# VHH binders against Rho1 guanine nucleotide exchange factor 1 (rgf1): the designs that were tried, part 5

Target 1, 188 residues: Rho1 guanine nucleotide exchange factor 1 (rgf1), of Schizosaccharomyces pombe (q9y7u6r621to808)
Amino acid sequence: KRQEVICEVIYTERDFVKDLEYLRDYWIKPLWASSCIPERKKEKFIRTVFLNALEVQAVNSKLAEALTKRQNYKPIVDNIADIFLEHVPKFEPFIRYGAGQLYGKYEFEKEKSSNPAFAKFVSDVERLKESRKLELNGYLTKPTTRLARYPLLLEAVLKYTDEGNPDKQDIPKVINIVRGFLSRLNVE

## First folded at step 22 (VHH)

Design b113 (from b103 with T28E)
Fold by ESMFold2, fold request of step 25:
Structure b113 (fold): chain B 188 residues (1-188), chain A 118 residues (1-118)
Amino acid sequence: as target 1 above (188 residues)
Amino acid sequence: EVQLVESGGGLVQPGGSLTLSCAASGFEFSSHYLAWYRQAPGKKRELVAGIYEGGYTYYADSVKGRFTISRDNAKNSVYLQMNSLRAEDTAVYYCARGLYYEGPYDSWGQGTLVTVSS
């Protein structure tokens, strides 16, 4: 049962990184290359709507790589907290991302409402199979949702962890770090 | 107008150190990814190090542990501290602005020459 929850942690981390790669490949890069946003404001618009999503992707791709490497080396994963202790201290980018979400959503909706070329771009992207019937705003909320899920996932791993396993002592440390970030999101 | 101006290049001995600076203007510096590239004679331009908006850093394997990139958002500046320099580090170093470490990059400085030689 412990392995089931550990597999969920690893799988959902890979999924999260893939969702950020989706933002890069289907939204950010195509918008940068397009003419549907006037050149004079394109750079600022992309920065405002997508924020530092690619920084979050960079941080979490390393976490996902480390988890995947551990799983590939030995299919039964005994320990996970050491990997998280190395990576969660680097989660500051989630705070920066969360601080700008509301304004980014406002600017996105404003442009979509007043720019027919951009509205068409949005419609075309959201109808792609790769979008999995989820609108851009649904993807843009994923970093904050992901951050909030770590304590729940890690508590589930801890529940099935034996006293002799280092994860018993170390998972609570990881959760404390993540809760510190979550507290700052609510204030900031 | 977006401007990136490098400084701090020069001649240095193998094993020595040097600090490069890049002063930025014409854009909201604190919201952008910045990078250092280098180009040796006859070689293609290569990424050396990058720093994201929130301070997360990326390094090429060839400089990892020897070079440190940093940024000062109050001064609109990015820095490259180069330690334990080797002859192979001889190149023109460029400051660049981009979306992320693979690019695309839309603004480049004119470069500053670093020569590592006895």
Scores: ipSAE 0.431, ipTM 0.766, lowest interface PAE 2.5, mean pLDDT 91
Fold by OpenDDE, fold request of step 25:
Structure b113 (fold): chain B 188 residues (1-188), chain A 118 residues (1-118)
Amino acid sequence: as target 1 above (188 residues)
Amino acid sequence: EVQLVESGGGLVQPGGSLTLSCAASGFEFSSHYLAWYRQAPGKKRELVAGIYEGGYTYYADSVKGRFTISRDNAKNSVYLQMNSLRAEDTAVYYCARGLYYEGPYDSWGQGTLVTVSS
């Protein structure tokens, strides 16, 4: 049971990183290269809508890599808390992202409704198989939703962790750090 | 226009320290990812360190624990503090503006030479 839950943690972390890569490769990069947004406001628009998503991607990519590396070295994973303790303190980018999320969505919808070229861009991207039939807004919310899921995921691991395992004492520490970020996110 | 100007390079002995600076102009500095690259003679240009707009940093394995990248948005500057320098750190160091660590990089400085030699 513990291994299953750990696998879920690792899998969903990789999935989260892939979601951010999707934003990067199919939205952010193409928008920078396209002319569907007037040049005079392109940069501001992209940064308003997508914020520091790539910074979040950078942080969590390292986390995912560390988790994957651990899993590859030993399929039976004994510990994961040490990895989280190393990376979770770097989750400050989540706060910055969360702070601008609502306004980003507003600006996105505004541009989509008033700019036919951009509306077409949105439609084209969202029709790609890579979108998995999920609209942009569904992806833009993933950083904050992922942050909120860490305590639940880690508590599930903790539930099946033996008393003698270091994760028994370290997982709660990780959860507390995450909750600290979540608390800040709610007030930002 | 976007400009990046490196400074601080020079000759230093092994084990020494050096701080590189990159002065940026012509764009909203505080919203951009920045990186230091280096190119040694006969070698390809390689990423040394990067810093995102929010301050998240990463380093090449070869410089971890020795180099520190930082930024001062008020001064539109990015820095590379290099400690415990080695001969293999000898290279021209470049400041670059990019989207993220893999690029694309749309602006580069002229570079500053760092020579580590006894």
Scores: ipSAE 0.865, ipTM 0.925, lowest interface PAE 0.5, mean pLDDT 96
Fold by OpenDDE, fold request of step 25:
Structure b113 (fold): chain B 188 residues (1-188), chain A 118 residues (1-118)
Amino acid sequence: as target 1 above (188 residues)
Amino acid sequence: EVQLVESGGGLVQPGGSLTLSCAASGFEFSSHYLAWYRQAPGKKRELVAGIYEGGYTYYADSVKGRFTISRDNAKNSVYLQMNSLRAEDTAVYYCARGLYYEGPYDSWGQGTLVTVSS
C-alpha cells in the first residue's frame, strides 16, 4: 500500500509538470509568437495571465526528475521525504503565482471577450487533444491546487510508513513546510 | 531598445573568484528570466546559470557549488559570483534575456572575457 501511494505521489507530480508544460507549449510560447494579442500589450498580458508559471514548472520539474530517478533506481522506493526536503523549500514561486491568479483570470476573460482573434486562439487550443477537454482556467488553477494536495498525498505515505523509516520523521517536516506556504497563499 | 552589458571579467588565478555583472535596460527587468552563458575557445556556447523572475535559479552541473547567480531588480542587474575558478572556466561570459531556461533568448550582451590561468 505504501508503494502504491508513493507511486501516486510521483505520478501526480509528473502529471502536474506536464500540465505546466502544456501551458508553456500550447499557450505561452504560441501567444508570444502569434499576433492575436497586440504587440503593444502582449508582454504585459502574458505576464498577467500566466505569471511565473514557467518558474513553477522549473521548480517542480526538478522535483519530478528526482522522484522519477528514485523510482527508477529500484521498484521499491524506500524514501521520498529527503527529496521533498530538498525541493519543497524552493516553492516560493507558488506564492507569487497564487497572488496573481485571480487578476490573471480576470484579464484573460476580458481579453477573450473583447478580442476575437484571441478568442479564436483560445477556442482552437482548447479543442486540441492536448487540452484533454480542459479549459485554460482549469490549468491556471493547478499550481495552487497541487500545492494544497501535497499534505494529503504525503500523509497517505506517512500512514503506511513503518517505524524506523526515516520518512516517518521527515514527512511531517515536509508537510509543515508546505503548510507554511499554504498559509501564506491564504494571506496574499 | 533592450540592452545587456556585461562587466567584471578579467584574469584570475585558479582557485580565485570573480563577480560578473550585467546591467539591463530597455525592458521590464523584474519580469524576465535572465541567464549567464559562456563560450570557451573552440567550444559551443553553454548555459551556466539562469534565474527566473521570482528568483529560482538553475546551474549547470559543472558550476554547481561554485557559482551563484543573483539579481537586483532595483538596479536592473544580474550577477554571477564565481568562486573556485578553474582553467576550464575560461570563456567569454554572456548575459542573456529569455523566456525560460531552454529559451528562446531574444537579447544578448557583448560578453566579458574570463581567463583563469596561473
Scores: ipSAE 0.871, ipTM 0.927, lowest interface PAE 0.5, mean pLDDT 96
Fold by ESMFold2, look of step 22:
Structure b113 (fold): chain B 188 residues (1-188), chain A 118 residues (1-118)
Amino acid sequence: as target 1 above (188 residues)
Amino acid sequence: EVQLVESGGGLVQPGGSLTLSCAASGFEFSSHYLAWYRQAPGKKRELVAGIYEGGYTYYADSVKGRFTISRDNAKNSVYLQMNSLRAEDTAVYYCARGLYYEGPYDSWGQGTLVTVSS
């Protein structure tokens, strides 16, 4: 059961990174290259809507890479907390991201309702099979929901972790760091 | 007008240290990814280091452990602290604004020359 939860931690981390890469490749880069937003405001609009999503992607791609390397080296994964202890202190970008989400959503909806060229861009992207029937706002929420999911997943690993395993002592430390970020996110 | 102005380049001996500065203006500095690139004669520009809007950093393998990128949002400036310099670090160093570490980059400074030679 422990390996099942560890595999879920690793798989969902890779999936989360892929969702951020989807934002990069199907939204941010195409929009940056497009003319559907007036050039004078395009950069600010993209920064307002997508915030620092690519910074979160950068942070979490390293976490996913480290977890994947551990899994590739030894398919039965004994420990994960050491990897999380190295990477979770770098999660400050999640706070910046969360602080701007409401305004970013407002600006996205405002532009969509008042700019027909952008509305068509949005419709075209959301119809792609790569969008998997999820609207942009559904993807934009994923960093905050991912952050909140870590304590749940890690507590499940801890539940099946034997006393002699270093993860028994170290997983609670990781969870405390994540909960610290979650507390700050609720305040900010 | 977006403007990036590098300074701090010069001649330094191998093993020495140097700090490059890049002063930015004409945009909301705190919301942007900034990077240092370098270009040696006859070579293409290569990424040296980048720093995201929230402070997360990226380094090329060739400089990891020797160079440190930092930013000061109050001064609209990004810095590159270069330690343990080697002859192969000789290049023109450029400050750039971009979307993320792979680009695209839409604004570049004029560059500052770093020469490592004894």
Scores: ipSAE 0.419, ipTM 0.766, lowest interface PAE 2.6, mean pLDDT 91
Fold by OpenDDE, look of step 22:
Structure b113 (fold): chain B 188 residues (1-188), chain A 118 residues (1-118)
Amino acid sequence: as target 1 above (188 residues)
Amino acid sequence: EVQLVESGGGLVQPGGSLTLSCAASGFEFSSHYLAWYRQAPGKKRELVAGIYEGGYTYYADSVKGRFTISRDNAKNSVYLQMNSLRAEDTAVYYCARGLYYEGPYDSWGQGTLVTVSS
């Protein structure tokens, strides 16, 4: 059972990173190259809507990579908390992202409603198979929702962790760090 | 007009230290990813270190543990602290503005030469 929940942690982490890469490759990069947003306001718009999503992607890509390497090292994963202890303290980008998320959504909807060229762009991207039939807003919320899920995922691992395993002591530490970020996210 | 101006390059002995600076102007500095690249004679330009707008950093394997990239948004500057310098670190170092570590990069400095030699 422990291995199952560990696999879920690793799988969902990779999935999260893939979601951010979707934002990067199908939204951010194309918008920078597109003329659907007037050049004068393009940069500000992109940065307002997507904020530092690529920084979050950078941070969590390293986490996912480390977890994947651990998983590939041997079939039974003995520990994951050490990896989280290394990477979770770097989750500051989540705070910056969360702080601007509401305003980003507002500006996105505003542009979509007033700019037919951009509306078409949005429609075209969201119709792609890569969108998985999920609208942009569904992806923009993923960083904050992912952050909130870490404690639940790690508690599930902890539940099936033996007393002699270092994760028994270290997982709670990771959870506390994440909760610290979550508390700030709610305030800032 | 976007400008990036490097400084701090020079001659240093192996094992020595050097700090490079890049002064930026003409854009919202605090909202951009910045990076240091280097190009040695006869070699391709390579990424040395990058720093995102929020401060997350990336390093090439060849400089991990020796180099530190940092930024001061109040001064619109990015820095590269280079310790334990090696002969193979000899290169022209460039400051660049980009989207993220893979680019694209839309602005480059003129470069500053770092020579590591005994």
Scores: ipSAE 0.797, ipTM 0.898, lowest interface PAE 0.6, mean pLDDT 95
Fold by ESMFold2, fold request of step 25:
Structure b113 (fold): chain B 188 residues (1-188), chain A 118 residues (1-118)
Amino acid sequence: as target 1 above (188 residues)
Amino acid sequence: EVQLVESGGGLVQPGGSLTLSCAASGFEFSSHYLAWYRQAPGKKRELVAGIYEGGYTYYADSVKGRFTISRDNAKNSVYLQMNSLRAEDTAVYYCARGLYYEGPYDSWGQGTLVTVSS
């Protein structure tokens, strides 16, 4: 059962990074290259809506890479907390991202409702198979929901961790760090 | 109008240090990824180091441990501290603004020459 949860941790981390790459490849880059937002406001609009999503992607791609490398090295993964202890202290970008989300969503909806060219762009992207029937706002919430998911996943791993395993002592430390970020997210 | 102006280049002996500066204007500096590139004679321009909006950094393997990138959002400036310089670090160094570390990069400075020679 422990391996099932560990595999879920690794798979969902990879999936989270893929969702941020989707934002990069199907939203941010195409919008930057497009003319559907007037050039004078396009830079600010993209910064406002997407914030530092690509910074979060950079941070978490390293976590996903480390977890994948561990899994490739050992068919049965016994330990994950050491990897998380190395990477989770770098999660400050999640706080920056969360601080701007509400205003970013407001500016997105405002532009969509008043700019037919942008509304067409949004509709075209959201109908792509790669979007998997999820609207942009659904993707934009993923960093904050991912951050909140870590304690739940890690507690499940801890539940099935034997007393002799270093993860027994170290997973609670990781959870404490993540909960610290979650508390700051709710304030900021 | 976006402007990036490098300074701090010069002649230095192997093992020495330099600090490069890049002053930025014409955009919301605090919200952008900034990078240093370099181009040695006869070589392609290559990424040296980058720094994201929130301070997360990237370094090329050839400079990791020797170079440090930093930013000061109050001064709209990005810096490259270069220590333990080697002859292979001789290049024109460029400041660039981009979307993320793989690009696209839409703004470049004119460059500042660093020469590492005895």
Scores: ipSAE 0.383, ipTM 0.742, lowest interface PAE 2.9, mean pLDDT 90

